# Designs tried in a protein design chat: VH-VL binders against Eukaryotic translation initiation factor 3 subunit M (eif3m). Part 6

Target 1, 160 residues: Eukaryotic translation initiation factor 3 subunit M (eif3m), of Schizosaccharomyces pombe (q09722r188to347)
Amino acid sequence: DDEQSFAFLLEAVKMDNSTADEAVRELVQRAVNSPKYFFFDDIVTLPPVQQLEQSTLQLLGILSGGMTDDYVSWVAENHAHCQHQKFDEDAIARKMKLLTIASLATQAPNNTLSYGDVAKSLKIDENEVELWIIDVIRAGLVEGRMSQLTKTLSIHRSSY

## First folded at step 1 (VH-VL)

Design N6 (framework fv_necitumumab)
Fold by ESMFold2-Fast, scan of step 1:
Structure N6 (fold): chain C 160 residues (1-160), chain A 121 residues (1-121), chain B 107 residues (1-107)
Amino acid sequence: as target 1 above (160 residues)
Amino acid sequence: QVQLQESGPGLVKPSQTLSLTCTVSGGSISSYDYYWSWIRQPPGKGLEWIGYIFYSGSTDYNPSLKSRVTMSVDTSKNQFSLKVNSVTAADTAVYYCARDLYRWGYAMDYWGQGTLVTVSS
Amino acid sequence: EIVMTQSPATLSLSPGERATLSCRASQSVSSYLAWYQQKPGQAPRLLIYDASNRATGIPARFSGSGSGTDFTLTISSLEPEDFAVYYCQQYSDYPLTFGGGTKAEIK
C-alpha cells in the first residue's frame, strides 16, 4: 500500500515537468528514506528533480553510484539540510552500506568478495560482515553464497 | 493463491538419475522477490535443504549433495526441476518444492504437497 | 554447517496447556530463524520468520522469541489442531539447515 502510493507519486512527477516543488520534494524524501528503494537513476534523471538545490542533487548522485565514504563526507557538511528536508541520516547510511556491497560485488574479480574487503570498505568489524551480506541478499541487490570457512561471498548475480 | 506441485517418477533404480519437476501456478516464477527451493524428508526423519534456483538460472546447492545435484528453470512453462545423479537407498524421501521469500528472509512460505521417491531395484 | 538442535524431541500435553519448544544453533544466527509446523501426511507450513514475526494467517497463540543461538516457539494454549511436528530453520549461512523436530502429541 505505501509502495503503491510511492509508485503513483513517481508516475505523477514523470508525467508533469512543472510538478509543484512540494510534490517533488516528497518523492525524493520518500525514496531517500525508504529501506526498500535502491535504484535512484529513475529519480535523478527527472527534470523536476534536477531543478532542486545542489545539496539534494549531490546526495542523489551519491545514492546513484557512490560509496559509503562519499556519504559520510557529504552528511558531515549537510546535517542542517537533512533536518530541513526530513532526510533520515541513519536510514541513508544503512542504504549506502548495502549499495556499497552491491557495487563491490559487481566489480569483484572471479565473482568472489572477501569478508575482509567488505569490512574495509564499510569500515566495520569483520564479525559484522555476515549480517550485512544477509541484508544485501534480502534486499535483492546480490545473489550469492557465503562461506564461513573461506570468509568469502561467491557472487552469482549482482544489481548496480 | 500460489500453488506448487511436484511431478516425476515415484520409483528410481539405484545408480540412476532422480528427476523431478515443480509446476508453479497462481504466480510467476520470473520474480525478483523469490528463490525456488527443493527440500527432502526421508521417511520418519527430518527436513534437508537440497538447494535453490533463481529465475535467471543462478543456483546454490547443499555441499553434501553438490556433486550429484543439478537444478534448472523453465520460465516459459513456469517450472523448475531437480536432478539427483547416482541415487542410492539413502535418497529415498518425500521431495518438496518451495518458494523462498529472500526479500524478507529465507523463509519458505509456500510448499508443494510433496512426492515420495523410492530408490529400489 | 550450522547445526540446529531442538528440544525436547517429544512433548506430551493436553489441549489448553502451554507448549514451549526450544531451538539452539551451534553458532550465532542473529534473528535469521524460521519455525514450521508439519501435520502427518502434509507439507510443512511456515509459522514464524525472523525469529518473532508471525506469517500470514498464523493464529496469535503462536509466538517466537530469541536471538543469537537460543530460540523459543511458544503456543500459549494448545488447540487440537496444534498437535504436530515443529521444525526450526536457520538462514544465516548456507547450507540452510533444519532442527531435528519436536513432536507435540496429545497426552
Scores: ipSAE 0.000, ipTM 0.493, lowest interface PAE 15.6, mean pLDDT 86

Design N7 (framework fv_necitumumab)
Fold by ESMFold2-Fast, scan of step 1:
Structure N7 (fold): chain C 160 residues (1-160), chain A 122 residues (1-122), chain B 107 residues (1-107)
Amino acid sequence: as target 1 above (160 residues)
Amino acid sequence: QVQLQESGPGLVKPSQTLSLTCTVSGGSINSGDYYWSWIRQPPGKGLEWIGYIYYSGSTDYNPSLKSRVTMSVDTSKNQFSLKVNSVTAADTAVYYCARVRIFGSVYAFDIWGQGTLVTVSS
Amino acid sequence: EIVMTQSPATLSLSPGERATLSCRASQSVSSYLAWYQQKPGQAPRLLIYGASNRATGIPARFSGSGSGTDFTLTISSLEPEDFAVYYCQQYHSWPPTFGGGTKAEIK
């Protein structure tokens, strides 16, 4: 499957600091486009990856610690780069929304994140927030308890 | 120019440990450009990948064999080795050592040893 | 693990004929597929990697094609030395797996 072949490629790049440019770019493309891969700190720090051009490194930085708005600003100036690298702009946008919720959860005062804060950060209607929170929990990025009564997520664990 | 040669016993008793060594000549194992692998082939059957080792000693094993297999590398002797624990008749095979090299974005077994037949029998 | 199925198990042909060997993956392996030739009593020899790229020193009569789940090795005009067993191997998904082989034999 995709996950197993990705693991195979990731190990190859980890073991060989002189890995061919094509293999490094394929690793980054697959990670960036994958709806299942969220752990970009593991990739950004690899020596072959650090030799890539600044546009790609900026994107990886956004994926490892940024917010949805950072991606929106980056992609507006990098449409051509996305085409050349075969980056799926829509797949990345979805992933950034999930990562933004995880980031907000990690930074949440008293481990409590309001639906309103999520809606503002993702620029979505508040009535859509619960579906995104469910996706973030299913992705394993956040563990917590939702309350429709208080419109909050009580965070027990977050990994971002 | 690079050649690989397997060595080890041709007969191993059931429940014992199978131990093989691959000697590399014409090139150095002490290189980050290659992985070193073992592959086996039971008589009249197909090929089964066993594992890879990097010159640093980092290993990856076939999950079906992982609990019984250990690989090691000795860069000073230009050799790498395979141990298979608790062998049974199912481990009877020709054992090949091979080199893995990156071809663009892909890996393939580009150089193979001649193979050594190991029979597990009392 | 991905299962690789080769067909036919045995292919009987005469020298000078075109050989077409099939390899199917149980799941997509994209283009991460290699082909090997094995003669009796010898180690396998890499022929093709990345589904379609000839390895160094391999004659032009050998060509590979396909992507995803269906792959073909073609030998445009069989030479006597080409009668051997051929294996396909995927390296898309962990662990790498080999097909059961196709034996090309003289008719």
Scores: ipSAE 0.000, ipTM 0.472, lowest interface PAE 17.6, mean pLDDT 85

Design N8 (framework fv_necitumumab)
Fold by ESMFold2-Fast, scan of step 1:
Structure N8 (fold): chain C 160 residues (1-160), chain A 122 residues (1-122), chain B 107 residues (1-107)
Amino acid sequence: as target 1 above (160 residues)
Amino acid sequence: QVQLQESGPGLVKPSQTLSLTCTVSGGSISSGGYYWSWIRQPPGKGLEWIGYIYYSGRTDYNPSLKSRVTMSVDTSKNQFSLKVNSVTAADTAVYYCARELRYSYGSPFDYWGQGTLVTVSS
Amino acid sequence: EIVMTQSPATLSLSPGERATLSCRASQSVSTYLAWYQQKPGQAPRLLIYDASNRATGIPARFSGSGSGTDFTLTISSLEPEDFAVYYCQQRYNYPPTFGGGTKAEIK
């Protein structure tokens, strides 16, 4: 279905360096807008993708290793580009918060991430943190257990 | 299209190591979008997940098998492998390799090898 | 681990009839549930993922529903090629676990 059709589009672009511009742009648009796709290392290195305009390459770079603040700065200068490319600014902002949590989890000392550290990194209220952690776990980016008592996430696995 | 093919000995003696290899064609194993898994099915029984490997070498194993299982990946050959140590008759099963969709909710297995029967017998 | 329980173990029906297969999880798996079809001597084939999404190439007569702990696979009108064993599978948590299977057989 949609997830499977996306996977097949990605493989088609990988196999053919001369893939039509339209298909390459559709791949990028679907990836950045998808609430389920998080692995931009796979996309940014593809030769047809590397031929896209600088603004799109900057966005893919942010999605493949940047932080939420990098996206906030980029989108402020690229609203017109997002409209032209049909990038969903709010969907990307949400995705960047999930990726930031996954990155923090990967680097967390003693496999423990505090709600306070998440709140600071995402610039949100601490009482919103559990909902974001639930979304990160739902996305398969992190596996762990939340403790409301200690306000921590104990990380069992990080996939980012 | 993507295809997975299991290979390895069909007969293993008790206490020895079971070794299988999965060859992937029609797609690259060096992809962040996929985990590469082994799943087994004893004759007449259900399916049991053994473990996965990511192309970086990262693995996760079923806790029931973790002490006996090792997986490895060879990205240059587009292959990944399974070793099960100290086998007994309980390890007799059809062994499947499968691709797991990492970015999909619930990470379903979308492509499977045909399966290879491994019998543990003296 | 999360235990998946399927019922009935065997379902005997004629072509053209509606089939309803049930799957229950020992704890909530949200919608992180897939269904597979397996024919004798063959590998399992993905039918449904994320509880209700049909995989590419799967006929419209197959549909999935449910969330939390209770899930259903429905085949609206059985074709001869649909007589097979069906497995549900969760991956809300690792390890992924499968149900015991439901065998759909011809009367």
Scores: ipSAE 0.000, ipTM 0.497, lowest interface PAE 15.0, mean pLDDT 86

Design N9 (framework fv_necitumumab)
Fold by ESMFold2-Fast, scan of step 1:
Structure N9 (fold): chain C 160 residues (1-160), chain A 123 residues (1-123), chain B 107 residues (1-107)
Amino acid sequence: as target 1 above (160 residues)
Amino acid sequence: QVQLQESGPGLVKPSQTLSLTCTVSGDSISSGDYYWSWIRQPPGKGLEWIGYIYYSGSTDYNPSLKSRVTMSVDTSKNQFSLKVNSVTAADTAVYYCARDRYYDILTGYFDYWGQGTLVTVSS
Amino acid sequence: EIVMTQSPATLSLSPGERATLSCRASQSVSSYLAWYQQKPGQAPRLLIYDASKRATGIPARFSGSGSGTDFTLTISSLEPEDFAVYYCQQRSNWPYTFGGGTKAEIK
């Protein structure tokens, strides 16, 4: 099944610095495209991964600590690279929005994040924010409670 | 089936700390889908929400009680607890623990309740 | 905090009659409202959530309606076991608040 297969591949790359280029690229492709994988620090630091081309390393850096805007700028210059590497641009864009919310939650003063701040950071309409907050909570990246009246998310925990 | 059971002293002296524990069975308190709440009801009166806790230890308390309330969770025992400091006769109530649905954040409500435990504040 | 006001405080009816219970919020709670039933000596039981959705195992005679600030719980034909206190609760804003309750009693 996909989760066991991915875990096996990740462990194989971690244990063998001479892992074949094809297997390393498969690991990166699967992690990047997965709607469930969010922790790229474990991947970007692997020596075989660090031997990949600059375009891929830039993407992994963005996934490891960047914001949605960083991805938008990167993908504009790398459509051909995404097609060649079979990176799903839309899946990555969605993942970056979730990671951006998690990052904002971690930095939020008074453990409170406004819908307006989320909308501005994601460059979406404020009326779309609540659905994105639901998704980030369901992904396990943030624990919190929404208030429709104050249009805020009260943050209890952030994993980012 | 999910069950919640309150336990703790039924009599507390004024100015002391009221301490209660809720034991959860039939479900894991470590589920990310649920918050866990305390709600009280003074004799002959309505319901008052006290606070909630998430299995990570994150809490929020009713502002009317926040300065006197602490909640804690023990995931190894599948329990969560309530402390109310500096109690007065106004804290005499039946105390309920309850499960609060979190998985669909649009549907926060109390789907399972303990039977309730009466705590009387008297000398 | 959002104040929830229930009316009437007491509703005296006979079995077979229709019961209509009102709940009003001091500010809009959208549809984020629940109804609970409490029998003497027992814990509250969830009846309705999201203003109109029946909880698991709740008989079809119970229905909820309303949005914004005005909500209604309807029991289409009272059974003997329905004589109880009913509470509304909003979850739209922190802190969670309950209404003062409506007691449905036998005439």
Scores: ipSAE 0.007, ipTM 0.534, lowest interface PAE 10.5, mean pLDDT 86

Design S1 (framework fv_sutimlimab)
Fold by ESMFold2-Fast, scan of step 1:
Structure S1 (fold): chain C 160 residues (1-160), chain A 117 residues (1-117), chain B 109 residues (1-109)
Amino acid sequence: as target 1 above (160 residues)
Amino acid sequence: EVQLVESGGGLVKPGGSLRLSCAASGFTFSNYAMSWVRQAPGKGLEWVATISGSGGRTYYLDSVKGRFTISRDNSKNTLYLQMNSLRAEDTALYYCARGYRYYFDYWGQGTLVTVSS
Amino acid sequence: QIVLTQSPATLSLSPGERATMSCTASQSVSSSYLHWYQQKPGKAPKLWIYAASSLQSGVPSRFSGSGSGTDYTLTISSLQPEDFATYYCQQYGSSPPLTFGQGTKLEIK
């Protein structure tokens, strides 16, 4: 089971600071590429992870605290690094859009997030916003209710 | 019910450091982005830094990048601003504000930071 | 960086008069991200109008906000003594940095 295998690897890196660089790189690669892993604060603070290449640390910083625009800027200059590290650029782009919506939801005034604000932040057409909201809800990052009439998301809970 | 109380301000020499604290109560602290906004004597408002609810995202005014660090301890409902390499132009009343990406709905009373030789 | 310019810098009026002050952005700003704060001497700012036109709870109905794009206005239909204060506009785009206008000081003539 990939999820249990990943959890085991994460615990091994946490418990044994003598873990080889290869195990640390595998942990980061799997976390970055996983459609199910969103909480990079667990990864970025690990001492072995802090010893990785600057480009990888920049990406982890974006995943733990940035926006979609930060990733777009980073990936434009790091295509070769992604290829070398076997980072899935499209998987990361999708993950960043979900994390950006979760961040906006956490910070939304009156627990209400407009489709227009989502579209502007993700740089997508407003017609695509509902599909992204469905995906962020399915990912467990946000709980809320959509209204096409008012073009808003009413937020009940945000896990970000 | 929402309360924000700043502390840690004082007189410091150029090049010195100071740590500001903001004690929050009356709301679920981890659900809100928090910010520091400053005001030099007789001048207008200037945003300094913002931290997301989880602490995972931080943003800074360009002139303080590398010198100031915003952080939070959600278990203690406390916001911090570590200020290093202080300059005369950093002299201001520093406000803790409950900041959304959209607006600041609650503000503390401020703590005065004076940087002089 | 989006620059907000407020005018006039100082507005001197008497109670009962109408006050109008403006906030002009160097680039188009969503009205959802344009807000106004009231600050009295020695006190912290208070959120007064958010999203260009929505009055914060407790703000008297004599206040109104309007505008879109680059031009925004705060109006007080009939000044009361407690309204004399400095008013700041603030914008926030899709991401930081946040910027404030330089303020309009409303003072008794």
Scores: ipSAE 0.000, ipTM 0.476, lowest interface PAE 15.4, mean pLDDT 85

Design S10 (framework fv_sutimlimab)
Fold by ESMFold2-Fast, scan of step 1:
Structure S10 (fold): chain C 160 residues (1-160), chain A 122 residues (1-122), chain B 109 residues (1-109)
Amino acid sequence: as target 1 above (160 residues)
Amino acid sequence: EVQLVESGGGLVKPGGSLRLSCAASGFTFSHYAMSWVRQAPGKGLEWVATISPSGGSTYYLDSVKGRFTISRDNSKNTLYLQMNSLRAEDTALYYCARGRVTIYGSYYFDYWGQGTLVTVSS
Amino acid sequence: QIVLTQSPATLSLSPGERATMSCTASQSVSSNYLHWYQQKPGKAPKLWIYAASSLQSGVPSRFSGSGSGTDYTLTISSLQPEDFATYYCQQYDSSPPYTFGQGTKLEIK
């Protein structure tokens, strides 16, 4: 069970500032690559994690509060680092799109997010927006109702 | 050197209770998940229960759920197993084992105690 | 739940011979989650091989582990007297979390 083993690893890293480098790097690798893990504020503040190299800390900062564009800029300069650390660039890109929608939902005036605003932020065609909204709802990051008539997402709850 | 020393085993009648203890030394106890693994005389190994490093998460073999409680006292470097409503099939040597997470997140038991014998018989 | 089945149950060989024993999972498991233990009579088990192929510190190089998916193997290239023991495979199972095989007893002929 991936979730149980990840929980044990996270607990081990939380228990000791001197946790072995291998365990800390494995925790970060599993978190950034996981299609299910979105809450990076739980990880980035851990003292052993804060001792990692600047490029990894920049990525964790982006995952903790950045937007898709921040990741695009970072990955362009860090392909070699991703290969060395076994970071899945495509998995992270997908995760960043979901986190960007969650962030937009949290900031949305009158709890309403337009398909146009999502398309602009993700730099995708408006026709693709509905599938991304379905994925962000499925991931549990946003609860709401889509309207194809008005091309909007009415937000009932957001967790970002 | 890592050392795990179990105690508390003995002869008990069906329906009775026992509390097992495992005294840990030679490592930072609070940093490791801990488990109880039992072995019936002449039989193989059977995992019984695991507790996370902080004690916040516990996991049990289905046949002992509701009867056994695993706990730990990190200030005393001690692991416990409270066994209630004991049955004949609980008769076994009970090992305390230290859990270690691989770099890939898997769990294995890298150090074991000598075991403490629990016999449930009338 | 994942069931681990070891074969043979008993393996009778002489020193110097090659020993091969298997551990089969009822469904695919990651090799990173498959581990082996050695247990001698009257003694506690010892971790022997972790993540299918990594030897624990102090384990002689004549031991090796391999496998993936449902099929895993522990091999001893040339048996020494101290190798006669029972070997157990174990995996990190999702429900319940931890499962052991029934063991393979390696005994002298």
Scores: ipSAE 0.005, ipTM 0.500, lowest interface PAE 13.9, mean pLDDT 85

Design S11 (framework fv_sutimlimab)
Fold by ESMFold2-Fast, scan of step 1:
Structure S11 (fold): chain C 160 residues (1-160), chain A 123 residues (1-123), chain B 109 residues (1-109)
Amino acid sequence: as target 1 above (160 residues)
Amino acid sequence: EVQLVESGGGLVKPGGSLRLSCAASGFTFSDYAMSWVRQAPGKGLEWVATISSGGRYTYYLDSVKGRFTISRDNSKNTLYLQMNSLRAEDTALYYCARDRGYSYGPYYYMDVWGQGTLVTVSS
Amino acid sequence: QIVLTQSPATLSLSPGERATMSCTASQSVSSSYLHWYQQKPGKAPKLWIYSASSLQSGVPSRFSGSGSGTDYTLTISSLQPEDFATYYCQQYYRSPPLTFGQGTKLEIK
């Protein structure tokens, strides 16, 4: 299975600092393109990964702690790099919106995040917010309860 | 043999509607973001709308937002532009264009263009 | 919003001459998303130069692009009859709209 083979590749890179450059690049490509992998802090800190070129390291930094706007700025300067590395720009854009919601949830005062704040941060219409919240909950990044009446997300747990 | 063919243009009165189509062939359509770019008679190029490869993200020129809808059917290799509440200023040749690379976002360049379909809005 | 201004609006030259045209952005633009298109009368535009200096496949080597920041240039070292066309620069950054310059019309003297 793709998920199991990815886990095996990750373990190989973690255990062997002499892992070939091709295998390290495959690990990064698969993680970046995967609609189900969100925890880039575990990857960016690996010594073989840290030896990759600056453009890739900058993208991993954005995925490990940045916001959607950081990615939009980065991708505008790095389309050729994405083509050569086989990075899926649309998949990354989606992933960054989910990570942005998770970040907002983690920082939300009184564990409450408004639909308006989500819409503003993602630069989307407020009527799209509930679908993105459903996606972020299904991804396991946030646990919470939506209220259509108050147009808020009550956060029980974030980044899990 | 990469090709884009537009259709659906015509003469329409102000306030009317038209639906443009763009048939793609010779490449994996679902891997590319697609754009509509227009050119008024004797004028320069103006970007109108873009849709991501999977159809989840759409972007519009401010003056057409709320009036035009870009969509795609990857199973039919076809791009669409639904144009409502047409104005005289929308009169132009409308080009279908492929954004650079496969699965790439709309923030770069258009490497393949169709021949265009003429939209004339006049009373 | 970033505005692209092309100069001159019209360039009248003879075959064999050197052609130089400019594209100036109202704000600094990365060269990675500054591109040039060639358009002949009655035809669709063709991508000609991408990322300021990379020639699209099939573009003759007499063409070159250069520039950074706000100032970009397209040069043709020795004009041939098929080069007479209108050239548009284009930038696309983070959010719509992407913008085109108004075009430089290269015409025969």
Scores: ipSAE 0.000, ipTM 0.472, lowest interface PAE 17.5, mean pLDDT 85

Design S12 (framework fv_sutimlimab)
Fold by ESMFold2-Fast, scan of step 1:
Structure S12 (fold): chain C 160 residues (1-160), chain A 118 residues (1-118), chain B 109 residues (1-109)
Amino acid sequence: as target 1 above (160 residues)
Amino acid sequence: EVQLVESGGGLVKPGGSLRLSCAASGFTFSSYAMSWVRQAPGKGLEWVATIIPIFGTAYYLDSVKGRFTISRDNSKNTLYLQMNSLRAEDTALYYCARGPRYFSFDYWGQGTLVTVSS
Amino acid sequence: QIVLTQSPATLSLSPGERATMSCTASQSVSSSYLHWYQQKPGKAPKLWIYAASSLQSGVPSRFSGSGSGTDYTLTISSLQPEDFATYYCQQYGSSPPYTFGQGTKLEIK
């Protein structure tokens, strides 16, 4: 079970601050590449993780509180690092869009997020917004109701 | 609206080379990852290569690594696939596809046929 | 590498009947990354169902998708003549390669 394997690795790193660099890098790679893992605060604060290279720490910081534009800027300077670390740039880009929507939802005035605001923040066409909202809801990051008539997402819960 | 038009296919001998092109229109080409997906006659779909939009980071099917190179020219809205050291098993209709987008391929061209035969 | 296995390989049915086809992944994938394509003879594939259960714009409501983990299904509640085609599932787990199932050919009985 890949999810169980990941959970055990995370607990092992949490239990032992002297965990081998190899295991720490595997944890980070799996978390960063995983389509199922979104809560990087659990990882970035771990002492063994904090000993990793600055480029990796910057990425984890972006994943734990940044926006899509922060990732775009970071990846511009770190393609070789991504290849070396086996980070999937495309997977991370998708994850950042989902996390950006979750962040916008958390900050949304009157618990309402417009499709236009999502499109602007993600640098995508407004007609693509519903697909991304479906994905963020399915990922469990946001709970809410879409209205195609008003082009808005009414937010009931956001966990970012 | 969205259009993808492939060209460059043809008959080539084993060990030969071909360069495929895909002319894109109807969308902001530079904002999308682009891919090549092939289909051997009477067979299913096989992903070949993807290039992401910002800096051209490329991913390849293991059997084509070192032989094929995917590239793009955003100023011309054109995607390329340089195919070297071609083998009989590379014979297929090669589709240009937009994506992965949400890790799917949402628009496809008509395909261009590559036949590798003596 | 995640392998997708579709069954049945061929499904022979008549218009008006219900069609159900499956896609099984060799390891768990997120439903958000499981997609279905329709391909008619001589035509390019079309994205048909994305994120396991969401119909692409223009896809008739008689189509539905469901599933999670390793098991996914595409269902057509009442077949129309235009629905006879080959259907492919496609996944992205956590890194390339992007893999397709071998296809289910839906043909007229």
Scores: ipSAE 0.000, ipTM 0.471, lowest interface PAE 17.6, mean pLDDT 85

Design S2 (framework fv_sutimlimab)
Fold by ESMFold2-Fast, scan of step 1:
Structure S2 (fold): chain C 160 residues (1-160), chain A 117 residues (1-117), chain B 109 residues (1-109)
Amino acid sequence: as target 1 above (160 residues)
Amino acid sequence: EVQLVESGGGLVKPGGSLRLSCAASGFTFSRYAMSWVRQAPGKGLEWVATISSGGSYTYYLDSVKGRFTISRDNSKNTLYLQMNSLRAEDTALYYCARDRGWAFDIWGQGTLVTVSS
Amino acid sequence: QIVLTQSPATLSLSPGERATMSCTASQSVSSNYLHWYQQKPGKAPKLWIYGASSRATGVPSRFSGSGSGTDYTLTISSLQPEDFATYYCQQYYSTPPYTFGQGTKLEIK
């Protein structure tokens, strides 16, 4: 299975500082493109990964703690790199929106995140916010309760 | 169920050629390096060749370099070993093995290559 | 290339006894890349112990591996009939060739 295959590739790269660039790039490509992989700390710190070109390292840094705006700025300068590395720009954009909501939830004062703040950060209309919150909850990144009356998400757990 | 099935072995004369195939199933073939390991009758294991997951990198035992070519077709989940200029000392059971980049975790049953006049 | 030497070449024991076999590398290797394979007559090898000490899935707890640098050991605490096989150590340490020891044949007395 794909998850088991990915886990084995990750362990192989962890074990071998001399892992061939092809295997390292394959690991990064799979993680970056996966709609289910959100925790990039495991990958960024690996010595073979740190030997990759600066553009890929910048992307991994954004996935490890950046916001949607960081990705928008990066991808504007790196379309050719995405093509060459077979990075799925749309898949990454979606993942960044989910990670941005998770980050906002983690930082939210009084464990309350407003729809307005989400809309501003994601650069979407406020009427779309609830669908994105549903997706981030479904992905397991945030647990909370939505209220359309107050237009807020009450956060019970944030796991990003 | 992860399986590797070798084929293509047989009797060949010195200087002849054979092409071995290994059909993979039960895992995402394109995500793994693959290797060939051989074993002469009554002898130990000897690594022969490795190919990276995408086919960009190949490695060979010195004694087969220039004579053997490892290749793969990820669309068909198949690994190949083209063996040219065969010698009596190449006589062995040839195993296909899945290569994790650090160990050989799954092996096929092997295909026998006999080089004899 | 790294040469692996296994000792003894043949080990003749009875069920219930302890088996100990060694693998010596011609130069220091990382234990993470030293592995043991079990091979029964007429069968393909099976990855048995990886990274010097980790048992592969399904390997009984009576098997243990240890070692570092140039010296590695595989121990079977109480032999069962199904354990009689040839055991090969292997290094995958850096760059090819990836080499195997000549094998230790564990046979019933």
Scores: ipSAE 0.000, ipTM 0.466, lowest interface PAE 18.7, mean pLDDT 86

